# Ledger of designs, part 2: VH-VL binders against LIM domain-containing protein F (limF)

Target 1, 197 residues: LIM domain-containing protein F (limF), of Dictyostelium discoideum (Social amoeba) (q86i44)
Amino acid sequence: MSGQNILKCKKCQLEITNKIITNHNSDTFHEQCFVCKLCSTPISDPYFTDKETGDFYCAKCEVIRNDQSKPLRESLGFCSLCYKYFRQNEDILTIDLERYHIGCLKCTICKKGINNEKYYREKMTSKLSNYCCEDCFEKVDKCNGCNSMTLGQTLLAMGKNYHANCFKCFKCSEIIKPNSPYSINKQTNTPSCQKCN

## First folded at step 1 (VH-VL)

Design g09 (framework fv_guselkumab)
Fold by ESMFold2-Fast, scan of step 1:
Structure g09 (fold): chain C 197 residues (1-197), chain A 123 residues (1-123), chain B 111 residues (1-111)
Amino acid sequence: as target 1 above (197 residues)
Amino acid sequence: EVQLVQSGAEVKKPGESLKISCKGSGYDFTSYWIGWVRQMPGKGLEWMGIIYPGDSDTRYSPSFQGQVTISADKSISTAYLQWSSLKASDTAMYYCARSLDYYGSGSDWFDPWGQGTLVTVSS
Amino acid sequence: QSVLTQPPSVSGAPGQRVTISCTGSSSNIGAGYDVHWYQQLPGTAPKLLIYGNSNRPSGVPDRFSGSKSGTSASLAITGLQSEDEADYYCQSYDSSLSGSVFGGGTKLTVL
């Protein structure tokens, strides 16, 4: 293999062996190196570069970064995830009537900030829902019981994924717990618990 | 680029059959539902039904059950809306639109939308 | 009649605020299902304007906002512009119909 035409990431100075990202100056980067420092979102124009660190910031995060010295907005309360106050002139994200700093609510899969872009929520879990971005949503499996996405741990039963609370006996509707015996009706492809078979 | 592209306008007579199409591109076609929405001239939006191309699970609005057939061919990323016998009252703009978890989340939006297919049924 | 009720029309002058209501029942908005809003410019397909009660897709300005309370939802448009002249539709899920339901639509006229 030739070493003469090796492209290096301008951010980390290491060889790029797979996907190459290029900017408007024809600089090359690893896909993971060309992201916003604050929200971890892939960079697109317009963006800003910190001259001292070489870190990149998207337009929204550059505003937040420059307003670090602004007083806290104590009258708005605090972020429901990090429990720290909002700053003066800071944009806030409101989801399910709760307030979050821009970038505090992150995709469960890729850890990208969920700012004001499209997001998808896992249902039928704990009171706090898991969230994912659009790119990750297309890659996640669906629960065979509720037909909703699965972002956390799943139960694999009958060759299919289920949320723990979605794998139920078809006859009595009781949850079939992990390691509990069950029977499959091969004609209807439905599970039944030990009591119902 | 995620988009839905619909077939062209149709002019038909009562009693004729018709099948219109909605082709998805730029995403995994089998991971989303495709809904169909009717808009009669000068009227509002009416949800007709929805299909999950991955397993062809199809649900209809009560008003459209038995009046139309929704189907999909996942090998070519295309959903269809079909009439066996058109009526003048079927004259409308028909939209397809992508949707997420239909039953699991209980409340799903439509995005993106196709450009629409105008169907005119007259004698 | 539509399952979700909207006023048939609303009007305002440039720079003003208008609010469009969407009234449901215990089987849809009142059951806790989210409300989404669509804008339909003359001669075009509907476009998603608000999803999940109050969230804006990328490219929708913050002068559009959504809210939900009890059995009803509202779309507020501030700083009204002539380009906002369009039909606006709310959408939710109805458990008794097991499907999506749209409001009857509201025609916004910018005077």
Scores: ipSAE 0.000, ipTM 0.431, lowest interface PAE 18.5, mean pLDDT 79

Design g10 (framework fv_guselkumab)
Fold by ESMFold2-Fast, scan of step 1:
Order: C-alpha cells, then structure tokens, then sequence
Structure g10 (fold): chain C 197 residues (1-197), chain A 121 residues (1-121), chain B 111 residues (1-111)
C-alpha cells in the first residue's frame, strides 16, 4: 500500500481527511464521529462506550440510558442535572426555567447541595451557570476585568484573577491566552500582548 | 416503622357489597402509589390496580376494570378496595402494597398482611 | 394467566445453585423496565427480595442475586438452604397496561 498513511476513523472505518480527534488510547476519529449518541455533543473525559454497539455517551447521558425505569407521574418532569423524575409533592428547586432535585445543584466552593435557600450565581453562558451558597459567598474572588464572581476556571495574571476571556491587551483589546507572553506597564499596571509594539 | 395494616377477614354472600381498607403509617402516604394484589387459593399474584393518594390518579388492570373500585382518603392515610356486588369467584386473599418510585425503578417494597375474603352461599 | 412467564417449579439440594427465569415482552422487560423479585414463604405476605434488577434490600443475604438481559431476567440462589423453600415472583412494569405486571410464580423445593 503506497504511502501507508491512510488514517481511518475507529467509529465509521472511513478515511479521515479533515480534523483528527485522538482519544487517550491513541484511537483516531472524525470530529463528527466522536460525539455522544444521545445528545450529539462532542465527547470529553469522562465518557462511556457501549460494548455491543461501540456508541459513545457523555457522563449525563450514561445515567439516562441506564435508567430503564419509566416514571408513573411523567407530568412533573425530570431534573435538568440528573435526568431522574420528580415525585408528587417533592420539593423542587427552580432556577430560571430549569428544575432540579434539592441537592443536585452543588456549591462550587464547599461542594454541599443547594436547597432553595439564598445562593449566588456566576453565569457562564445562556445555558450554563456556576453556583455558591450564602456561607461561601464572602470567599468568592472577583474577576479583575469584569468585576463579577469567579466560580469556574480563571487565569491568575498580574496577581489578579480573570475569567479566560476578560484578560485583554490594553492596546488592541485582544484576549491574552493562558501562557501567552505579555508586558506590564508598571506605572499604569496594564497588560499589553507581544504583537502590540 | 413503615407499615401497611389491613382490615380483618370477611365472610360474605354473593350480591353483598364490601369495602376493605389498608392504612399506611411511618411514611408520607401521599408520596407513594398503593397497589392492590389478589391471590386466589393456591394461585399466583394478580395486580388489580394502583392509586396515587396525592391526587387519586387510579389505574386498573384490564381484568379488574369495572369489577372493583379503588379509592383513598389521604386525611387518614387509608386506601380502599370496594365491590358493589360480590361473586363466589372473588374468594381470595387481598394484599395492599406500597408501589415506591426510586431512582432504580418501581417495586412493591412494603406489603400489608393481607385480608382474606370468602364469598359463599 | 400471568403477563411474565416463569417456570412453575424448580428444585435443588442443599448447598446447590438454582436459577429462576422470568420472560417478558416488548411492552415490559423488553422496553427496558426494571425487574423486581419477591419471596413468599408459606402462609405469609410476599417480601421484596431483589429490586431494580440486581439490588438487595437490607436483610437479604448475598446468596440471592438478580440479572436482566433483553426481554428476560433471572434470579439466582446459591448455597441453597431449607429456609429458601418458597414461591418466587418476578414483577416489572408494562407500558401498554400502564401498571405493574407479575410472573406466574415459581415454587422452589429444597430436596
């Protein structure tokens, strides 16, 4: 076989001509083939593989597919985090338009369940938020760029915490990525990326 | 202690009405389905119907639809099984059981002691 | 008439292993509903023995185990003892009936 560099997707067995995804076992996949079978989102660790079909499942969908029981009271719906049904007269935590079992939402700092008492929220995207309980609120660092709470991933730069997209060059306003070189003006205490000047 | 306590044995004639009871204690009665199960002498278990006391949602086995009435009074944590007109073929042991909804599925986890109903002329 | 099919009887000697099968259809076990098992000693009410295919309630010895595959489930009893003589019933949920369904029961005799 000329060249012998035919890279095939382990899932579909067809040649990979575009972006290559490699898992921890050094198996290669098309980007579209390394997705959760149930929710169609790209796979990230941890993930699960169905032994009979070879299909992949993300952590939340693995819980769903292994719950073979059907709810008797479907009208109450399911928890948005664990995807188990609500029981009649069960206390339900409602945030925005999503419903959760008491205790399914966890404080990012102390890891205990949030139970419909006062809590605080860091909104990451339209669909994703991080939470902390009232007792932990005073321990929360603020982003130096936007002055909002930091509960998720942050950059430590110039002795301050930043959301990843909030640490920007003072001159060009472009995001300075982690481990990227930058300069500090010590009089103004402002950062500048290497390509500015 | 979580328990279901059923009413005592009954001896009746064909055509008579009967209402037997099943009282729950030690748990939130309105949060669990209650099922009724018939066992004819020397025979297996037959599901008759289930009721959710919180809203009186009731489901019957096709074999028992129209033959019996299942009801519950949540104020006294009691479920009922009722016949308007008994037949000799209704002679059996009747069990009530809690049909619990857990994350791993639904099962009859707590059983009453049974009520023996004898219908003879 | 039972919705789930079980053998009417099974027997074994003390210390041996027996298995009791429970066969359903596409509307119950085949639809993915869990299987539960009950033990009924002579003259007593049934007792939950296995729930959620393979879980044991408190007080049930580990000699009892459950499994499920496709449209069928099995109860395995190892190290048989005379006290295990009883009727055993499987139970699942049926989507077409919107309610629980039982097997016909299996009488276990310990020789």
Amino acid sequence: as target 1 above (197 residues)
Amino acid sequence: EVQLVQSGAEVKKPGESLKISCKGSGYSFTDYWIGWVRQMPGKGLEWMGIIFPGDSDTRYSPSFQGQVTISADKSISTAYLQWSSLKASDTAMYYCARFSEYYEGTAFDIWGQGTLVTVSS
Amino acid sequence: QSVLTQPPSVSGAPGQRVTISCTGSSSNIGAGYDVHWYQQLPGTAPKLLIYGNSNRPSGVPDRFSGSKSGTSASLAITGLQSEDEADYYCQSYDSSLSGPVFGGGTKLTVL
Scores: ipSAE 0.000, ipTM 0.427, lowest interface PAE 14.8, mean pLDDT 80

Design g11 (framework fv_guselkumab)
Fold by ESMFold2-Fast, scan of step 1:
Structure g11 (fold): chain C 197 residues (1-197), chain A 123 residues (1-123), chain B 111 residues (1-111)
Amino acid sequence: as target 1 above (197 residues)
Amino acid sequence: EVQLVQSGAEVKKPGESLKISCKGSGYSFTSYWIGWVRQMPGKGLEWMGIIYPGDSDTRYSPSFQGQVTISADKSISTAYLQWSSLKASDTAMYYCARLPEDIVVEPYYFDYWGQGTLVTVSS
Amino acid sequence: QSVLTQPPSVSGAPGQRVTISCTGSSSNIGAGFDVHWYQQLPGTAPKLLIYGNSNRPSGVPDRFSGSKSGTSASLAITGLQSEDEADYYCQSYDSSLSGYVFGGGTKLTVL
């Protein structure tokens, strides 16, 4: 006679057909059922369970949710740089779905926090950008093709800095690859690739 | 008060070039993204692209990549939408719209809208 | 076709409640992106009506409310008035398109 041949999630009481998560008491859970309610991180010891709701909280979030003196914006979680929670009336900055205190993001040049002030962004990848404050933006070198700041990698051509994708043939608009031959039109001071010469 | 003022209606022939404008006032123009949205006659709204005037960073909808150019001139607080060669299918109302303050680097909605520029392309 | 699905039309009598649905997918609303709503009165530009799922801009009456659940969102209008006749659009962000997406719009008629 077997009551043990079907694994059920202790939290939701439904059958587990996918990945099984097991805690130190040998209780089994769906992967999505064994996460911290406040920060959505997979649970690890030590953790806490709310007896009324059955929700789990990691040690850090348990401290936060029981602090009656410090109102927390629900579901905002923690700053990804300093790992402190967000308060009810606190301004936050969201970049690529990560949340930051305004002061935690820093200008790449002067290292000062971006404190609810005007700033400029240089996109490096879909997940990574360089940032600078207004004062530093005026002083930083610009790409001669797009006129945006050049805190990342640049190509030096015709005595000027370019982002790799901004140095293009004047005639065909194709990118002139690094170390590829090009010619300069003497009258217009514009580059042309080898195929357009 | 925040205001976006767009250029007047245009009547063009297929193959012609066109550049329409959107002038911002009442706020720090270089600190907010500006988006362009198309509405074909009797149809819904379609996002075309956005620009951050402070550094000219642009992002295009896949449907409009290569079909239009978005630019901005921060010295006169004006954003532009440009076609090199118009088609009859470009006949539409074009709106510029501001996204919320740049404290949210990936703003996700449009808080103020221009009045629209009607572009009619016919032979 | 629109990425977000709305009914093309809804109707109600003055004083009644109407609800407009907005259905997305796992790459937009289902991925946790907020839903925003715009009202477009005949012959005018769209106007922000609801942002961040349920927030009202200053000047928008309490009769308008928004909600979100799973891959869908809803706009509710209570105490329907003739001035509410308009097209309503939902909007979110889509990670697979890396861009902003609108619903097809719903024409509200007050009978």
Scores: ipSAE 0.000, ipTM 0.429, lowest interface PAE 16.8, mean pLDDT 79

Design l01 (framework fv_lumrotatug)
Fold by ESMFold2-Fast, scan of step 1:
Structure l01 (fold): chain C 197 residues (1-197), chain A 120 residues (1-120), chain B 107 residues (1-107)
Amino acid sequence: as target 1 above (197 residues)
Amino acid sequence: QVQLQESGPGLVKPSETLSLTCTVSGGSISSYYIHWLRQPPGKGLEWIGVIYYSGSTDYNPSLKSRVTISKDTSKSQVSLKLSSVTAADTAVYYCARDEYYGSGSYFDYWGQGTLVTVSS
Amino acid sequence: EIVMTQSPPTLSLSPGERVTLSCRASQSVSSYLVWYQQKPGQAPRLLISDASNRATSIPARFSGSGSGTDYTLTISSLQPEDFAVYYCQQRSNWPLTFGQGTKVEIK
């Protein structure tokens, strides 16, 4: 009859012996148990409950929590360098078919991170490119075949640097592959592939 | 966002010099290889030449005796001059950015093109 | 110079059809081949680089293949916005050269 009803906290299931907090559903909580998980501020309506953990979030922190946990768009996938998802608050850099966190690109020369300001690219293969920052751009050597920058591996042929795809036969203009034999015309100082000799 | 825009007179008289300007915005011309291309009405594309970030140039051998490409980095402009024009030089002229600052030799950004008619 | 030849000159097709465009080089271009799309009154648009690498924002229905002297651009299911002229370009040797174009037009 007049026995004391023990009130239990819905969050921790322990007896409430001090100040009781009640929500709009008449559930009871310890004052310290009815707080936002991220900011520790006492909860007021509207509030949100994580279905897996049972934790509470105020309206402001619910927005922050969702922003941090979601990729920028699910369709973006992950960064091609670090293989981690993009979040909604992150800047991304798209080069060819691949996406990168801006901080994941490194300058080939100085090794510092490249940001969204200015970058320079040397395309080596369909999936491999070398990059340099603005500060290093003017310090790079040029390919003797195409007169563009060289950041990665080059062929040293006839005393000059070439991109692999820029060292060409003088007679047929086909690319001379790195390990392919070639002849030098000593009068003109020009290379010729085996097919043209 | 990088944009290229061609400008110059739409009509040029035979034997005169055709002069066009490409204005680059949203990026620095000192950071790009800029090419000039043209397309006569109803025909395909022809590569004219390129100016490298260093200011060096290369030209199509078929046009080399008549073509000069130069740049003014303070104005972010690349110019094309083609001397001794004839009716065969009537075309839409494009400037285009080399893909990612060289060695690509293909074009990710183009100007809208400007029609130049060579006629008396 | 390397001469690029495209065939056929014109294709008349209906939406939904599979399209194959051919490009042949006078000598091997070692897969250094580029495809562009051009609509009337517009500048060319980059589609495919290095024979098979689709450019940013280009739909998956576009694909490139080939090696040596023979290359193809395929559109798996032609859409209304795909009616245009298509050009191939080699970047294997100077000067840069283009094919004469293939016009894809509505039947």
Scores: ipSAE 0.000, ipTM 0.412, lowest interface PAE 19.1, mean pLDDT 77

Design l02 (framework fv_lumrotatug)
Fold by ESMFold2-Fast, scan of step 1:
Structure l02 (fold): chain C 197 residues (1-197), chain A 121 residues (1-121), chain B 107 residues (1-107)
Amino acid sequence: as target 1 above (197 residues)
Amino acid sequence: QVQLQESGPGLVKPSETLSLTCTVSGGSISSYGIHWLRQPPGKGLEWIGVIWYSGSTDYNPSLKSRVTISKDTSKSQVSLKLSSVTAADTAVYYCAREYYDSSGYDAFDIWGQGTLVTVSS
Amino acid sequence: EIVMTQSPPTLSLSPGERVTLSCRASQSVSSYLVWYQQKPGQAPRLLISGASTRATSIPARFSGSGSGTDYTLTISSLQPEDFAVYYCQQDYNLPYTFGQGTKVEIK
């Protein structure tokens, strides 16, 4: 029976009777209709819509779908740096469970491609680890707090390089944040935060 | 732990469509490729096809005109349909997960126990 | 398609003996070579992936080697539970293809 306003899914044109998803244009969708066509995850901004099919793609999958190449295997996924699928007969660099095209992973120092030769990794909590080749290993600075190599952004404190989480108060062991005041014990050459002065 | 279990009729008549289901427990079928394979009695293994984490499918060219693989993520099930069956389609049918081994190479690390399908009148 | 050829078709051996199984691909598979063990009435069991990496829970007596087109599975000292059919598979290119199998049986 007509005479009542019923919310319809913009994609499938069927009535929405459960959870409603609304986009930035105030269009409404079934939860299962507002997902990325390639990865099947819920859509969030920014996203892309195919004009012909009405299918949605997240930013990462939009890059993948515009690749005219026929990938060898979708089970290998895509390169974690360039977000393109691996092609037929392509050699792949695998580190942990992340896969990279040969040449996509580069030495942070000299920018030369990492090609399954000996390399060194900076221990980081970030999504990507920084790497350097054998020739650059001896040239990299060490963190004065943890004594490990520094390839990414560092703090310069007391004339020494530190990872952000390695510059700590000698007395309380709390991290001394960038631009926070600290004092130096002249006898021990150790830092202490404002609270421990 | 992830487990796979095949199910479907053990007997199919010639010219009919064979329909099998692979039920996945302990993991998401959107995280890896699920493959269908078969083994005729006394013979070797043959790869039928796959449905990838993306929902894309690839089929063995020898079977492509007769095979359809689909999935229902809400039921955690992958389905195989093989049309126009003959006695040559009599086999044990397996579903298997393809995923990273500890080395970073992929392999069929988890298999269903297999289901025998006999094509006869 | 890539054709996988295993040799020999059958090996008759006694427990304690060293076993060497061969697998040849019609073109290079760049170490994307997998070995499976299958006992009667059972699904295949993953043994080795990437030509030489032993799967979880697989005994150290199993080892894989090879590159390019030629690969080998070795069992250093055959145990009673090792009598089975062994298959090699390439997962380098679609369609995935298997060798015809080598049956390891009691002499």
Scores: ipSAE 0.000, ipTM 0.451, lowest interface PAE 13.9, mean pLDDT 79

Design l03 (framework fv_lumrotatug)
Fold by ESMFold2-Fast, scan of step 1:
Formats: C-alpha cells, sequence, structure tokens
Structure l03 (fold): chain C 197 residues (1-197), chain A 119 residues (1-119), chain B 107 residues (1-107)
C-alpha cells in the first residue's frame, strides 16, 4: 500500500505517531525518549549525549556520571551507567556482563530503580535496550507470537500485537513481512500467507 | 511529597540502647538508600551508617561495634539501634535519603530528633 | 579516615558582600565534595554536589569550585536568608566525613 510521511525517533529508531520533540540539530524524538537517563526528567539545554549509547544527560547528571577518578578503599570497579565506583558492601546489578548500582537502571514504564529482583529486557537496537521490572512486565502488552514484552513498535495484526519476526503463517511458519499480503481464517482466527490459502 | 520523620525516646539512660525509627512517605525505601547521621548540640555532623536497597549495611568504623541499622519495607520504616550509650551520644539524630545513583550525599533529610543521654 | 577542615570558623558579613568559604581535605577527594546549608533548628539542605554542581532549587549566586584537597563555596552577593552554618562533606572514601562548619553571620 502507499505510505505516508514517516518520522522516526533518533533515539529508538521507531515511527513517531504522537507528539514530536525536535532538538537543535532538527532530530526528532518521542517525548518519552528525550529525557535524562539518570534522573528521567525532560531534556532542556544544555544537555549531553553519550556517543556510544545515545543516552541523554542533563548538565547536573553529566557531572555525576563523569566522576571516575577516585580510588576507593577496595577496587570493586564502577557502574557502567553513572561511572561511580562501587562502595564496599554495596548492591551490584549485573546485566549482560555490565555492572550497575541497584537503582541506576530504571524501569522504562514506572521509572523506579530495578532492584536485585527479576527484570525483563527488550533489545531495540545494538546500542539501546528497554528494561522492565517484574510488576510492570505483568501489565505491559505482550507479543502474541512469543509472549515477550513490547515497549517499542509492533505489528498490529488481527487485533493483536506482534514483533516483526513473530507474525508467521499458521500453515508454513514463514514470517509474514509488513508489506506482504495475508489471509485470516475467521473460524480459527489464524493468519495464512498467500501461497498457503 | 518526599518526607522523612525520626521518632523515639528523647531521653536514654547511660549504658542502655538508643532506639530510633525513621518513617518515610512519598517514596519507597526499596528504591533508595537511607542513612543515619547525628549532630551533638553546637557541633558538626557525623555519619553513622547506611542501609542499601537490598538491606545490606555499612557503618562508620568508630561506631560499628555499637550500631545496627535495619528496615521494614512493608511499614516504610528504617530503624537505628545504638548500644551502651554515654553522654557523648547526646545529639540530634537525622535520617536522610541517598539517591539510587548517588547515595554518597543526601537530597532529603528528616527534621531530626534530639536524644539526651542522662540519668 | 579523611579529615575535613573548614576555614574560617566564623565570617561576619553584610548583605551584598561576596563571600568565599574554604574546605580542605587531608588527602585528595577527587572532587567528591558536597556543600550543605543549615539554619538554626533545621536539618541541613543540599547546596552543591560533585564540588561544583548546584542543586536544582539553589539560587545561582551559590557556586562551588576546587579540586584535589582544596575546595571553595562562593556566594556572589550575600542575601539576608543566606546567614547560616555551611558544611562540606567528602564522599571519596569511607567513612563519609564532614568539616566542622563555617558560620556566616550578620555583621
Amino acid sequence: as target 1 above (197 residues)
Amino acid sequence: QVQLQESGPGLVKPSETLSLTCTVSGFSISSYYIHWLRQPPGKGLEWIGVIYSSGSTDYNPSLKSRVTISKDTSKSQVSLKLSSVTAADTAVYYCARGLEYSEYYFDYWGQGTLVTVSS
Amino acid sequence: EIVMTQSPPTLSLSPGERVTLSCRASQSVSSDLVWYQQKPGQAPRLLISGASTRATSIPARFSGSGSGTDYTLTISSLQPEDFAVYYCQQYDNWPLTFGQGTKVEIK
């Protein structure tokens, strides 16, 4: 089908369908994506961007996260988000081989720190992931194909949400791509690709 | 709004245990670090200890043998116990909130409660 | 443990004056230094963290500077509400330690 104008969020690389935030470089963002990574408040000038993660930091939080110079009593390493050294007996959260203070990594939905408890991850790009606490995971929309959380863009098909790779033909299990036609069996409410109909 | 409030006996006898409670509202103690500090009348501040979100604790070495900090998350309360008190323990006692990424300094403080050690 | 020394112990000043308070650590604290303001009968209030980062509600006349062992808090134009005791605190090493305070009082 013919497409319309599509604006993508620079931060998450997904389509913007609601309020658009524009920065001084004319980059566009979802309102919820243009916030300080540490304090979760909306970004205003001046602000800083981490070149590797693409995360934004307000002026105050940039000072906090760049304090990497101190030799603590014990060399326990430092938090990958705030760049502060760990204190003796302090809680450490380990995710994908990176270490964080408990609370430095926040739930995308409720913005509370993720405690040393169950958490859930949705990887959106090579440099960006969403994290969700257990309480919010039970309340967030799930992909109908894989039953994992959806915090980014999904395919809305047959009244249900799917990750792009999870919407499959019921008969041949081939991925039904966004631009490919498909049919619905109304008795079973299942999708079929055109060659299987 | 964020609030912390200390409570407990204002008078404790020498050799007894000082027991204080910090009750918080407007935030969860499972998401923040809570510290105890004290200030003798007319003097400066002394850090006593901290309880982390996990329930782990660290104490000032000068007080470690006498101090215990604990919490009850269901009641939004943090407790301080200081054993074998003397007149030198007379002070205003504060509980204070440490940020989850910056527990090393205190963004909100309780009003403080004066504890006098005297017979 | 790191010993924090504040000077002078008392400053007598008039409104409108520029004031500089000093805080010295017994060893480098790597800019892990906080300033608090305390008025009589009140709990301390956070002013500046990380040696130079002003807290959100604090007026622009307050500024912090310094590195290594030597730090300063400056009030560019002293207001009547600024008369208080000021404390510095280090968070470079355990235990957390405070200076003895500088009292800023009306001349």
Scores: ipSAE 0.005, ipTM 0.453, lowest interface PAE 10.5, mean pLDDT 79

Design l04 (framework fv_lumrotatug)
Fold by ESMFold2-Fast, scan of step 1:
Order: structure tokens, then sequence, then C-alpha cells
Structure l04 (fold): chain C 197 residues (1-197), chain A 119 residues (1-119), chain B 107 residues (1-107)
């Protein structure tokens, strides 16, 4: 009885005694066994399996591991967008510990490559950001609440652009949600939610 | 749209310094990697070096002790200097760039300028 | 440095024929391989990048293939304007290196 319901890791073939990770095929893994071999990040679809070793690779690292021109240990690393190795004295743009060829990261407005460390970022999610170069930053609409750039979807309120979480009641500082009614104090030209009138 | 044009003296004496200029029009020189290449008459191409957007450079190891590449963004020009020339440096010299910082794939070439090293 | 070897050195063909040009690297270049066409008195013209990606405005008769150390350029039906010297180049590592060229000439 006790032996028959034991789950084994498909990668290492050993019993799973703690957290179980399952893939789209309903295969089970230890948490530490369902990671990319090169970057050690937890695997998500799409991913690749080396048939000789059984190791997993995320889409990004699959491109890198097929590059046999030089060992990973001997390189300066690789670009996080194009997945090509850096050359010895090549310019490297570093953003949040990830490395890019200058120009691989493109300005959302002018579509030119970002060619130095002077860039501006609008964070959309934990994995996605909009970027713009220094020249375009001066010309782009700014959020009236935080004075940062607005490249993604914005709320138009009181004739000005706001990030959704930057349009706040002047009296209570609570976020005024999209499509929610608000009033304007004509003396101060500031918004207030219905509760604060 | 984008054009590259090499210029410089067509004849250089042995032991002197060869100086060439690449003028880029129709695009911003500061936004691209600019390469120099050469081709001796009847032979294949040889990569000389590159100047990156920061102004840093990488050179062919065979030429590194003699070659200097620099740029002047205000004039939209990249310069190549090759010192202590000999008859072996006789070649057509090209400057080249890529559209999108794609290293090694040259979409844009100058017409080339022939440099003869002779007394 | 990575040494690029092209074969054959010269190929004599008639229009309409299929031609295959070979390029070998002394070590793997991981498909960071470019093909150029050069006509007398002209600068090289980009044909194929990343081993198989045909450049804009290049006719469909040109195709590239290969991986690792062995690459080929194929012209499915040779046209009169295709008589030229063809060069392969690696950009896997610096210094960038070119093959010595294959001359495609009219028979």
Amino acid sequence: as target 1 above (197 residues)
Amino acid sequence: QVQLQESGPGLVKPSETLSLTCTVSGGSISDYYIHWLRQPPGKGLEWIGVIYTSGSTDYNPSLKSRVTISKDTSKSQVSLKLSSVTAADTAVYYCARTEDYVWGSYDYWGQGTLVTVSS
Amino acid sequence: EIVMTQSPPTLSLSPGERVTLSCRASQSVSSYLVWYQQKPGQAPRLLISDASNRATSIPARFSGSGSGTDYTLTISSLQPEDFAVYYCQQYSDWPYTFGQGTKVEIK
C-alpha cells in the first residue's frame, strides 16, 4: 500500500518528499530539478529537453547552448535580447543586472537602438517594461501624478495623462479607479473621490 | 538613404602613416558600429577593426600595433590611421556598417578607395 | 583565429545550372555566418546572414544552409548577373574572418 502512491521525479528518478512540480504532460519533478540548466530559472513553457542528458533549457538558453563557438565559462556573457556572445571590447548596456548589446534594446518611440546607459524605463509588469532614449524622454507625455513617462495605457483625467495608480484623491490619497466618478475642487484644481466631498 | 564614402590619398610612401576618412550621410554615426575592411588587388577581404558607439575599438590582432580608428560625431566621420606602411598594405579600403547594430552583417558599404604604397 | 576555407576556388558554369558553394570553418561558428557577392570594381553585396536568412531584395534562387563548421550557398538556376566572386564570413568571434572566395565564371 505505502509503496504504490510514491511519486518520483522524472529528471532524477528519486522519490519526491516535499513540494511537487508538474508540467503540461503531468510529469512530476522536484522543485530544484525543473529548472533551466544554464540560468537556473524555474521552467515555464516553452522549454526544451536535451535527449542525451535529460537537462531542461528555457527558450532563451536553448539558443545559447547551441552556440559551440566558445565555452560559456570563457565569454563575457550574452545579450538578453539577441542571445549572441559579447566580444572582448564590445559596448555592453546593463539594465537590472541583465546585459544587452547597445542597440538591441529599442526605444518605443523612435525605434532606434538605445546606445548608452542613459535610458528611461516605464515598468509595466515584473517581466515587461517600455524603454525610451534620452532624446525621446524630453518629448514624451509625462504622468501628472509621478512625472515619469507614459508609453503604455494611461488614464486621461482633468485634461492630463496619469498612470492608473497615480490618479489619487487629494484629501485621502486613495487611488481613483478608471471609470469611477470624482469631483474637481475649482479653487485648487485638484481631484477628490466621492467620499471626501 | 544611408551612404558611406571613403576618402584619402591614393598614394602613400613606405614607412609613412596612411590616413583615411569615412563620411557617413543619411544616418547618425554615433548610433552604429563602423568597421574598416581592406582587399589587396586580386585577393580576399580582411577585417581591420571596428569602432563602437562608446568610441572604444577592437582591431585585428595582425594589425593592432599599427592601427588606430577614431570618430568625430560632429563631422559624421570615422578615421583610420595605419602606421609604418609597406607594399603589403596596398589595397582597396572600405568602411562598412550595419542597420541595427547586428555585428558582422554589413548591409552598407562605401565604394572603396584604392591606396597604393610605393616610393 | 577562425580560418574560413571555401571550395572550389573557381567554378565554370552555364546559365540555368544549379550551383553549390562550400564554406568550412576551422571551428564551429554556430550559424554566425554571412555570404557576400562581389562583382569586379564593386564593394561586396550582402546575400545571406545567419547562415540561411536571405537579405532584403536578394532573389529567391539564392539560399544558404549549414551548421557548426560546414555551410553552403546554393543558386538554384544561375543567371547571367550571378557570375561573380562569393565570400563567406564568420562573426562568431573576433577577429572577423573571410574565406578566400569562390569565383563563379561563365563556361
Scores: ipSAE 0.014, ipTM 0.475, lowest interface PAE 6.9, mean pLDDT 79

Design l05 (framework fv_lumrotatug)
Fold by ESMFold2-Fast, scan of step 1:
Structure l05 (fold): chain C 197 residues (1-197), chain A 120 residues (1-120), chain B 107 residues (1-107)
Amino acid sequence: as target 1 above (197 residues)
Amino acid sequence: QVQLQESGPGLVKPSETLSLTCTVSGGSISSYYIHWLRQPPGKGLEWIGVIYYSGSTDYNPSLKSRVTISKDTSKSQVSLKLSSVTAADTAVYYCARHDWEGYYYGMDVWGQGTLVTVSS
Amino acid sequence: EIVMTQSPPTLSLSPGERVTLSCRASQSISSYLVWYQQKPGQAPRLLISDASKRATSIPARFSGSGSGTDYTLTISSLQPEDFAVYYCQQRSDWPLTFGQGTKVEIK
C-alpha cells in the first residue's frame, strides 16, 4: 500500500504480484528470477552468485562456468545432459538441436547408452523427449490416442494406454484428466467428457 | 580413497600386441577420464590417449594407427592395446585419472606404473 | 601439436635457495598449464594446475605463475625432499604435450 510495503524482486527490481521466493538472507524474488543462469533450474542451497552480473548458479553449473578449457571448445558447446564441454575430436550425438556425449543419452527402459545406434523417440509436446534402443522398442506399448510409443507415465483408460494429454473428449477435444468422469459411446467406442454428455 | 593399478606382461616380442589393464578402486570409473601415458627409461613423459566417461576416446596422432583404449565398467577396468610393437615402445606405462568434477584440472591420481620391455 | 620447452635441463642448488623453473609453449596456452613432480622410481605427482593453483597437500613453498606462452614454477626455499624432475604439461589442445623436464639436484 505504500512504497515501503511493496514487495520487489531483488534481481529485477519489479513488483512481485504472484508467488514469492525467499532466500536464506530474506531477499525476495519472482519465481522466474531465482533460477540458475545456465540450466534455468530453480535455485536451492548451495548456490553461487556472480558478483559482477548478479546471476545465480547452482553447484553443478558453478563448476561448469569455471571450466578454463571453455575458450578452446566454446564453439563445440556442452552436453545437454551432463553439462560438461566437448573435447576436440570427440564424437558428438546431435538430436533435435540438443548435443550429447556418446553414452550420455540413455535408453529409458534398459539404461544402456545410445551410441550411434538405431534409437526411437517418444513424441513429446515439450522440448524433452524420451528415447529407447531398438531392442526395447519392440516391447514398448503404444499410445492409443497418438499411436506413438509410451516410455513415460501413462493413463489406462477403456482398457488402453494413453499419454496424459492424448486421452481427449471426442466431441470437444479437451483432455479428460485422471479420475474425471467420462462416458463411452458404445457405437463408436469413443470417450466423451461430462460436459459433452 | 581412489587408487589406480596397471597390470600386464612385462615382456612383449617385436611385432606383437602390447595389452595392459588399469584397475580402478575406491571410485566409479564411469565418472572419470582415464589417460594412458608412457615414459621410456631415462626419458620424459608421452601422452598416449584418453577414454572419457562417455566411452569416447582421443589418441596421440603419433600412435593413433596402433592404439586402442577401452573400458569395462562392470570390472572397473580400462584397457590399453598397442599393436605392432618395436624396441622403441619399451617404457614404463602409466594410467592416470582426471576427475572432471574435481577441483583441479590435471591428472591427480596415477597408477604406480608398469615396465614393458620389447625384445626378442 | 603444441611444443613445450623447459629450461634449464638441470639445476644444482643448496638447501634453502630459491629455485625458478621455466616452461615455454610454442603458442599461447591461456594458462592451461599443469606442473608435475616425479621422484626416482615413482609416478608423477600433481603440483600445480591452471598455472597457479596448488594441488591438495602441496607445500606453500611451491608456486606457479605465467600467462600466454611463458610459465614459471618457483620453490621459495629448497628442501632435500624436493630432489626430483619437474614437468610442465599443456592442456590447451590435443594431443596433451609435456616439456622434457628440469632435474633439480641438491648440491
Scores: ipSAE 0.000, ipTM 0.429, lowest interface PAE 16.2, mean pLDDT 79

